VHH binders against F-box/kelch-repeat protein At4g38940. Designs and how they scored, part 51

Target 1, 370 residues: F-box/kelch-repeat protein At4g38940, of Arabidopsis thaliana (Mouse-ear cress) (q9svj9)
Amino acid sequence: MSSPIIIRAPKKQPPEPPCLISLLPEEIVVDIVARVPRCYYPTLSQVSRRFRSLVASPEIYKRRSFFGCTEQCLYIAISKDQTSDIHWFTLCRKPNGQQFSGTTASDHRLVHIPTLPPMPMHGSYVGIGSNIFVMGGFCNWKITSSVSLIDCRTHTAQTLPNMPKAVAFPVTELIDRKIYVIGGSDTLSPMKSPSRIMMVYDTDTEMWQLRARPDWEAGKKWFSSVVIGGKIYMRTYHNSFVCDPNDTSCDRDEVLHSKEWWSACVIDDVLYYYDVRENCLRAYDPKQRAWGVVKGFEGLLPVACKWSKTVSYTGGKLVLFLQKTEKTEIWCAEIAVERREGGEIWGKVEWCNVVLSGNFHIMDCVAVVL
Key: E = the ipSAE of ESMFold2; O = the ipSAE of OpenDDE; V2 = 0.75 times the mean of E and O plus 0.25 times the DockQ between their complexes.

## First folded at step 21 (VHH)

Design r3 (from q3 with S52T G53S; framework vhh_7z1x_3; at its last look DockQ between E and O 0.31; V2 from the best seeds 0.00; counts 0 for: pae E 6.7 > 2)
Fold by OpenDDE, look of step 21:
Structure r3 (fold): chain B 370 residues (1-370), chain A 124 residues (1-124)
Amino acid sequence: as target 1 above (370 residues)
Amino acid sequence: QVQLVETGGGLVQPGGSLRLSCTASGFTFSDYMMNWVRQAPGKGLEWLSSITSSGRSTSYADSVKGRFTISRDNAKNTLYLQMNSLQPDDTAVYFCARGPDFSDLWYEEYFQHWGQGTQVTVSS
């Protein structure tokens, strides 16, 4: 008499108490979520499917805009272990007041975005609104003309029509809704000369234009650029130039070139870069044609760094990334910059801490509005 | 101090094979991309091959593709170049070159560190 195996019906786990939020009208929930800082969206996404859907919805971002709750967000292109592609990270900032007591973790950190695939390295990366254009570069040791568009709201990417030419290591700038991809290389061989081509993408017409610039220094690589007042400031190893993108001629600026400006940003028509050798933030005023040093934050930043990267927010804040020479730590600082009476520029470090550790390299940083 | 020492060069007949080695010291080998370059008499430097720090990805110049194989042993701080089907045009001094830090990619000189090189002569 084989005793019937009483398959005990899995004890119906008591229905999770209805999330009280589920009792609220959808419109109210959207309004509430729209006012929540975006840094909490990952957490919200873990609470329920509803919240997950909401934070990814176009509606929430429209609502954020409506309430004036938009945030500037940084997206960082990072190479890991010197691979031939980049991974995307975002800077997660914790609001000043809520020391979540339990986690010894630094208040600010770079967080990997796993939903975005690896993308070409040494390409052009440009933020427009809530989107990032990824153009060219090399992947799997091949230079590409591919263009991807990242939606930073959903962390998804779509393919766009290719650039006219495959190029890596360009200088890239955005002016009046036009993306300028300047120079670069069509080969990964370091022995070949850089391109003298400028590609222009009009974001309104979604069309590319190709321009040749034979007047550029032959064989010289561009490795730094910024935009001030509609002009592109560019640097080679030998010279710095001020160029009107619509003009065939560039003016040499010797004063600008007197400093080794690299990975610079612009705030209020002033160029900033961090000099890792001198451990100072330098500022160039094109109107005065003079270099200065930003005052007020001496001794607050890590020393003995091998490289720096600066990015500016809309509103006068500078983000500084630093990597120490002997350590695999990447530091980040936010610095408020202000010009005082008399022309002196002062900076206040709002925060500075390690944001990423490991064999990582920041290749670029893009600001978007979400 | 960064040191790179190339070995394994020599005289070989056309169609022959050689294996070059490069021993690295003075830096964390596993953190850097490594490269092979060569210089033939009267010619400039020619890039041949690169391998990522992890060894997961490799690249080759068209001139050596299908014939040369780059590899590395991070535990031994050693870079290798297997050269097959050697031709007289492959006669050159071969150098192991450390990849730059990514920050250095912006500078005019791509390779900052290489060894003394090893002579490879392909002759009947």
Scores: ipSAE 0.037, ipTM 0.532, lowest interface PAE 4.2, mean pLDDT 86
Fold by ESMFold2, look of step 21:
Structure r3 (fold): chain B 370 residues (1-370), chain A 124 residues (1-124)
Amino acid sequence: as target 1 above (370 residues)
Amino acid sequence: QVQLVETGGGLVQPGGSLRLSCTASGFTFSDYMMNWVRQAPGKGLEWLSSITSSGRSTSYADSVKGRFTISRDNAKNTLYLQMNSLQPDDTAVYFCARGPDFSDLWYEEYFQHWGQGTQVTVSS
């Protein structure tokens, strides 16, 4: 029973070095994090509970504003598997996992925000500051007057008082801190005319009011709108209109209507939309009352798309979403536009890649400032 | 030409059950979500239930949740609604409706293709 005794070193591990950031005063940590681009905040929230709390705190966003480090961030409302609701995604740049090799280019993708509940589809989605108003639409296939406010700093939602009436499929615009919800329908029945009302929410008084709506082409569905110079540019299937929101009459614009514009955005008082039939980005200048084609990127964007959506972005840029006919790919491109000598508008594709694959449909895109 | 034909309606006593069917033709049934809606006498249309194209996700109006079950058989191009614990307030014409084609940017109505309906009457 005689066994040798083997002497082993203790199983102690070397002391872990102190985390360098734990050595810093709280005020310095706050200032460092405030200067970090918002796209990295989800990553920071995974490092510790302290960072999770910090990146969601009001103090960080106050410090970002103080430092001039605020950013325009895009939030995308997406229907999955043809359900009656939407889920929120952000447009994010993936962190490089191959920086040392230098062989992989950075990508962009749509990232689901799991902390936000499903919300109504085909309502009004308006970004104001760091918040998104979600108003009306339908959920569980029932048209609602509900209002939710998303706090994009924390990715949480709260319920606000209802709109005066339930509505889906309106056109919606923000002008001078007032939200205008125009048209739409209060029923899913194909036998009923669209709503003939306009609801106006004053963000200063936090009150709704009903206002008269011009009734040109009453009973027709509104498809699209933009704001240029304090006026609402809107269209039905048959006509396009330019309306002052305080007037009862609107001007028809037959030149604007000569193109089937939809899902458009505005940069420097020029309306842009992507024509998926002709595979071109079109621009309408209201001062010249003329359409043109944006030049400089033919062949750089995917073709055979069935749907497009544009949204204005920082610095004379727009973001374009394109959905391929086969529903396997959603593409996104960032395009910088400029007017050159001679009056032609030119575009430069800053990046273009697939951002989401699967049975998804983009309902709307909203920009907020964080 | 898109066709949706509902069957299975009839007269039933309170507490009874019925199973509605909707046979689809003229389109690729398995590519579309499907819906049941109803219209009671003197009332507007009421959405009841939806099912995704794959059949993996369903949703129900509060008025029928727990009593009605939507299902589909994509091999037979058929949509079903099992209705249990029927009450007089369930008396209505029941319609099968195809969901919108999200690839059509210029659609006018969310439920643009409907059947002719089948009558369900719940009475003593």
Scores: ipSAE 0.057, ipTM 0.491, lowest interface PAE 6.7, mean pLDDT 80
ESMFold2 (binder alone), look of step 21: mean pLDDT 81; pTM 0.833

Design r4 (from q3 with S30K S57D; framework vhh_7z1x_3; at its last look DockQ between E and O 0.56; V2 from the best seeds 0.00; counts 0 for: pae E 6.3 > 2)
Fold by OpenDDE, look of step 21:
Structure r4 (fold): chain B 370 residues (1-370), chain A 124 residues (1-124)
Amino acid sequence: as target 1 above (370 residues)
Amino acid sequence: QVQLVETGGGLVQPGGSLRLSCTASGFTFKDYMMNWVRQAPGKGLEWLSSISGSGRDTSYADSVKGRFTISRDNAKNTLYLQMNSLQPDDTAVYFCARGPDFSDLWYEEYFQHWGQGTQVTVSS
């Protein structure tokens, strides 16, 4: 008489006590979540399906805007192991007050966004509102005309109609809701013939225009660009130019070219870039046509760096990325800049730490508002 | 100083195989993407294949896809190109080229570092 193996039904684990938050009206929960810094959204999304849904909802972002809780967020295009693609990271900033005592981890870090696929390298990346336009570049060593739109609220990407021409290594700027894709290469190696075309995307009409610029220096690669007062400042190896995108002529600026400005940003109509050779933040004032050095933060930044990248927030803050020559560390600093009486520009480093370690290269940085 | 030395070239019959090697020195090999390119007489430089620093990612030109295989041994600082089913049109000087450093973006040429090359001749 074989005793029936009473398969004891797995003891129904007592229902986890309902999260007290679940007892709150939805409107209240939305209002609460909307006021939470976005850096905590990943954590919130792990708490419950409800929170996951909320942080990804358009409603939250509307509420954030309504409450004035919008944040400027940085999205960083990074190459890993020098692959032909870039991966997207975001800068997660810890709010000043909560020193969680126990984690030796730097308060600020670059966090990979796995929901975004690899995208073409050396393309154009432009932030508008909560979106990032990804245009052109190299994909599997082919130059592409592809356009993707990233929604930074949901970290999803959609395909848009292609650019008129495939191009890599352009200078790209946003002026009055128009994206200007200037120059670049339409051939692989040898990359000896820069394109003399300008493609313009109107974000309102969602249409591309193609313009030829025959007056540009033949065969010259553009290295850097910024926009000041509706004009595009651009640098080649030989010259720096100030261009009106609607004009066929560009003015050479020798004073501007006297410094090797690269990966620059603009704050209050002043151009900034970090000179890694001299370990200083340089500032160019187009009105005065003069270079200066930003004062006040000497010795606070890492030295012996091989490259720098700067990006500006709306509101007068500069973000600086640095990579050391001998170490595979990427440093990041936020610097508040102010012009004082007499015309001197001063900077205050708010924080500076390692944000990413490994064989990574920052290819570009885009600011969005969320 | 960055040095790249290509070896393994030679004369081969159509349908034959060759294995090229590139020995690297003067830089941290594993940190860089490596590439094979070739130049046929009277033609421009043609990219063939790339491999990431880790060796996990590879890419190929359509002209060599399915026939050529790129690999690397980071312990030996060596890049390889296995070439199968060679054709007369594959006759060229083959170069290994290091991927650009961030600082190299200031130059007009994407590849700044390559070797002297090795001659591959496919002839019956």
Scores: ipSAE 0.348, ipTM 0.695, lowest interface PAE 2.1, mean pLDDT 87
Fold by ESMFold2, look of step 21:
Structure r4 (fold): chain B 370 residues (1-370), chain A 124 residues (1-124)
Amino acid sequence: as target 1 above (370 residues)
Amino acid sequence: QVQLVETGGGLVQPGGSLRLSCTASGFTFKDYMMNWVRQAPGKGLEWLSSISGSGRDTSYADSVKGRFTISRDNAKNTLYLQMNSLQPDDTAVYFCARGPDFSDLWYEEYFQHWGQGTQVTVSS
């Protein structure tokens, strides 16, 4: 006859609310992410596979450029235990202040980039656009002419054609889309002078030109350089020079040389370097031919440091790396500088903290646009 | 003041072995990379081997890989080079060299601190 039919109602499950992001057209999501500061991209990659794919894509960087939302990002070449190579790190920083959860957070540190291979130390490291050229230096304790190009959007590297000559410890500058590699050494011998070569790479034609530099102080190591107004300001142990690379003649600048400047940067045509002996940030204005001390630092930076590195940053700012004597900590400070009425230059420390611990040495700092 | 003193050189027959030592003073030995280099008669300087301050990372020139072993004893401030299977082409003055102090602003050459060298001669 007829059997009873038992029908059970399905269990009621509350509907999960849709994410507001899933309700937006894909093109709008791309445009929103393109406007987000790069420092938040690692956090976005943790939200979903969709965002992870998006922040790793070339499309985002094209959209950032289209919207004028690009920013300078710092890449730092670091040697551990004075080995024969360097490894690349980025400065990962977040603004101080309130975060999404309503708590103050600061996460300023150097973060290793494991997808990049170890590269030669004491070479030339030049940022152009979103790329870094790594040229020369030591490879397996031999001086090399090798050139590698790092794509900072993807953190991948490729080999490019060699420089005309192998060199380590050169000074290197970028002027008007040309890379000038000056001096350096082609041997590890204590009996030989540094190279008397200038090599010029034209980034438009992708060709090298080998030049002799007969008018510049030959046979001496060049320790530091910067570019101001299309001219190269550089020094040996004995002299500082202002050189126009197009006519290859140099003028001595005794006022510039009166300070032991090293690893300097340039903001608004003023040379800045940090004097670790006197614990002050010094500024050289070529128009005045005068050194000054940047005001506003009393008690804000670590003292008794053994070395410093400076690098220019957008918005009238510089980044300063320091290491205290007999410590394994690398400190980093971001400093905003401002020229006031009367020509005085004032500085404000935006933040200062330890960014890396261990037996690490910074070989160079490179800014790229992403 | 930095001092490096090499010992252990001498005359050895082909196929023989020799161990060089370098005693360091005047600096914190464990914080610096150390190197062995050599100069054969009439030849340029040849880098042979390097060892990191901690001793964890070593590297060798192809000409000595598998035959020479670099090591260090940070408690004794001493660097060593064990040389096996020596051949006449290994005849040279051998130098211990400290890597540069990257915090020293004014080094002119990569190897600013050297020992006086020790002679190694490989012959019948």
Scores: ipSAE 0.063, ipTM 0.501, lowest interface PAE 6.3, mean pLDDT 80
ESMFold2 (binder alone), look of step 21: mean pLDDT 82; pTM 0.832

Design r5 (from g1, 15 letters changed; framework vhh_brivekimig_d4; at its last look DockQ between E and O 0.29; V2 from the best seeds 0.00; counts 0 for: pae E 7.0 > 2)
Fold by OpenDDE, look of step 21:
Structure r5 (fold): chain B 370 residues (1-370), chain A 124 residues (1-124)
Amino acid sequence: as target 1 above (370 residues)
Amino acid sequence: EVQLVESGGGVVQPGGSLRLSCAASGFTFSDYMMNWVRQAPGKGPEWVSSISGSGRSTLYADSVKGRFTISRDNSKNTLYLQMNSLRPEDTALYYCARGPDYSDFWYEEYFQHSSQGTLVTVSS
């Protein structure tokens, strides 16, 4: 007597309560979502297909712009190993108002973007609008001339035409919608002389130009650069220069070189970098040709750090990343800087906390507008 | 203080083999890429090989590719270079060098501040 296998009919999962928001007209939903901070979009995308489509739509970003809800967003290129490809993260910032007093959990964190593939390390990374250009570097121990364009609205990447030459470790700057890729190496050997070329990408024409720059610090690698007033400030191990990208000569600046500025940013024509040895934020004013120390936030930042990275937002804010020497913690701080009467520069730390834990290295930071 | 101490150098005939070691201290060894650099008499320094912090990735100069093997033991804070099929042109002072703290570039000068090195002489 073969006992009938009572195939229990799959318990009809109770109908998911109708999301009330789904009953709203599309226009209203768009208006609501457009006002939601960008950092919550990944969460929204998990709520429904409708929301997923909406946050990825060009319309939502138009609406954001219309409402004045555009945000500067940081994208961080991170490696777990110095020889590994980079992975992309974004800084998720919680809006100031909801300091939930009780949760010890860091309000700000780096969030991995899994939809973006690994990309070449030690390339050029430049943000323009809502896009990031990824150019050159090395992948699988080969130097590449590849160019990828990341759309940060959708977190998708597309391949663009290659650079004229494969290069890694360049200094790269954006001036007047032109990307300048200067120097770098065409070899993986750190002991070989750097390239003496400059590649220029015009974002309007979508064309590359190759320029020879043999007069720039022959045999030395560039490792720091910023743009101030249409000029590129650059540093080698031995010298710092102020260069007009359209000129064949650079001016040596000994005062600028008197400090070991690295991974610097610019706010209101002032160069900032964090000196991890002295635990201070330094500022160089090109007009005065002088270094200063930013005042007002002593003791608020982690000490004993091995490296720092700075990136500037519009509006006089600086984002600082720090990694401790002994701990595998990456700290992030947002600092508002202001010049006061008399020429002193003051800084206010708005927040500072661990944003990522583990054996990670920040390779670069790129700001985009979304 | 960062300390790197090389050992294992010596005199070997062409076609012979040597194994170099580098003992590291004063930093978290596994967090850093490590490198071998060599300098022959009358020549500038030459990069030889690199290995990632985890040891999963290795890189070699063309001149030594297929003959040299870089490895590391993170539990012992030690870097190794197995050198096979040695040639007279491999004669040099060999240095161990830690990768830079800065992720974006390599400085030639960074390697100059390394330890005393270990001498490898390949001669008949």
Scores: ipSAE 0.039, ipTM 0.532, lowest interface PAE 4.4, mean pLDDT 85
Fold by ESMFold2, look of step 21:
Structure r5 (fold): chain B 370 residues (1-370), chain A 124 residues (1-124)
Amino acid sequence: as target 1 above (370 residues)
Amino acid sequence: EVQLVESGGGVVQPGGSLRLSCAASGFTFSDYMMNWVRQAPGKGPEWVSSISGSGRSTLYADSVKGRFTISRDNSKNTLYLQMNSLRPEDTALYYCARGPDYSDFWYEEYFQHSSQGTLVTVSS
C-alpha cells in the first residue's frame, strides 16, 4: 500500500516593500520592522536607504525591547579552508510552515556577514550586550595583541587599544564585567612554552591590567573553561581545576577531570558538554561533584561525529554544533534541558538540521542580545 | 600512521632554484592546512609558508616573499615549494608540517606529524 502524499499550498512570498510602505507614518513602519526577526535586517537594509537607516537606529532596538521582541542572537566565528583568519556568521531560521496540530518544522542556516572584515583566529571572542570583543589570536601567521569591537546592531567593527601582550589560544572568561585572558601562546614556535600571563580587561574603566598568574599547572596549555559561581573551571590535558582568580586559590578536581569535557557551556550552574565518542550529552553538577547523562533524546542526534561545540542561551537551552567524520556538513541542534523529580536532567530536541555545508571550521560561538 | 616524506633538496649556487615535494599519507590531505618550516644549523625552526586545504590561500614569511611559491595537488596528496633566487641564508633543513586539527581535543604543538626533512644547501 502506498502512503498518501501530503501537499501543502505554496507559501506566500513576503511583500515587496516599495512605494506602499513609504506612504505609512514613520511610527507604524518602526513598529512593523521592530517585530521582524533580526536575521532579516540585513535583507531589509538592501531594500532602501530608509530601511538601512531604520534597522541600524537606536529607536528600532528600543521598540524591540518594548514589544518583547528582543532575541538572543548567535554569532559564529568560522574559518574556511583552514586559512589564518575567521569570518562571522549568524544563525537564522526560515519557517517552513505548520503541520496541522503537530510539530512545526524549521530550516535553520548559518548566514555569512559580508560587511565584517576577516579577523584573527584562535583569539578571544566575548559577547557583551549587543557587542563582540575580538582579542588576540593570529593573522598572517603573526600573533597579535589587537582588539576589535563588533557592533552587532550595525554589523560594523572598530579597533580598540591593544592588549598589553600578544597571545593566541588563550582561555577567556567574563566575570563581573571583567574579561580574563589566561595563558595561550606568544609564539608559533613549537619549542616555546605556553604563556604564564593573565590579562584582565575592565569593561567599566576600559583599561587592561597585567596580573601575576597564580601557580596554576605551569608549562601546560589550557584547553577549555567555563564560569560557575564566579569561579573558573578550567582544564589541561592532565588535570581539571576550580580557580578563583581573585583569591589565588586553584584546586584540582579529579571528578570533573574523569570526563574529557571540552567546549562546554553552563545552564543554571550545571556544566554541559557533548561527548562525541559516547554520543551523549553529559552534565556536571559542582554542588554534587558528580557527572550524569542528560536523558530523553537518544537517537535524535547525528552519530559518528568528530567534534562538537556548545553554547548556552536563555530559557534553559543550549545549541549544539556537530560534524560527522566523513561529511562536509555542519549539524546544529537546539536542546532544552530541565531537572526533573529525582534529580535527573532531561533534554528535548527542539530542532536539528544541517546549517552549513563546505570546508568550514567553527572556531567559537558567541551569544548577544538584540 | 601520519606519514610526511620530503624530497628535492640538494646543493645549489646562489641565485639558483630548487623544487621541494612532500608526499602525504595516513590522513585526509585536503582537510588540512600544510606548512613548510626550515631549520638552519644551530638555529630554531622558522616558519616559511602555509597553504590552505583547498590551496586557494597562501602565506609567506617576509624573508621569502616573491622568491618562494607554495602549492599543493590534492589529487596526488603532495605539497610543493618552488624556491627561486636562492640565497646562502636559505640554507636549512626543510620539512613539511600538517597544520592543527581544529576539531582535535588536544593542541600541545602547533605543527603536527612532521617528518625528517630534506636538506637545502646554498653555497659556492
Scores: ipSAE 0.023, ipTM 0.451, lowest interface PAE 7.0, mean pLDDT 80
ESMFold2 (binder alone), look of step 21: mean pLDDT 81; pTM 0.825

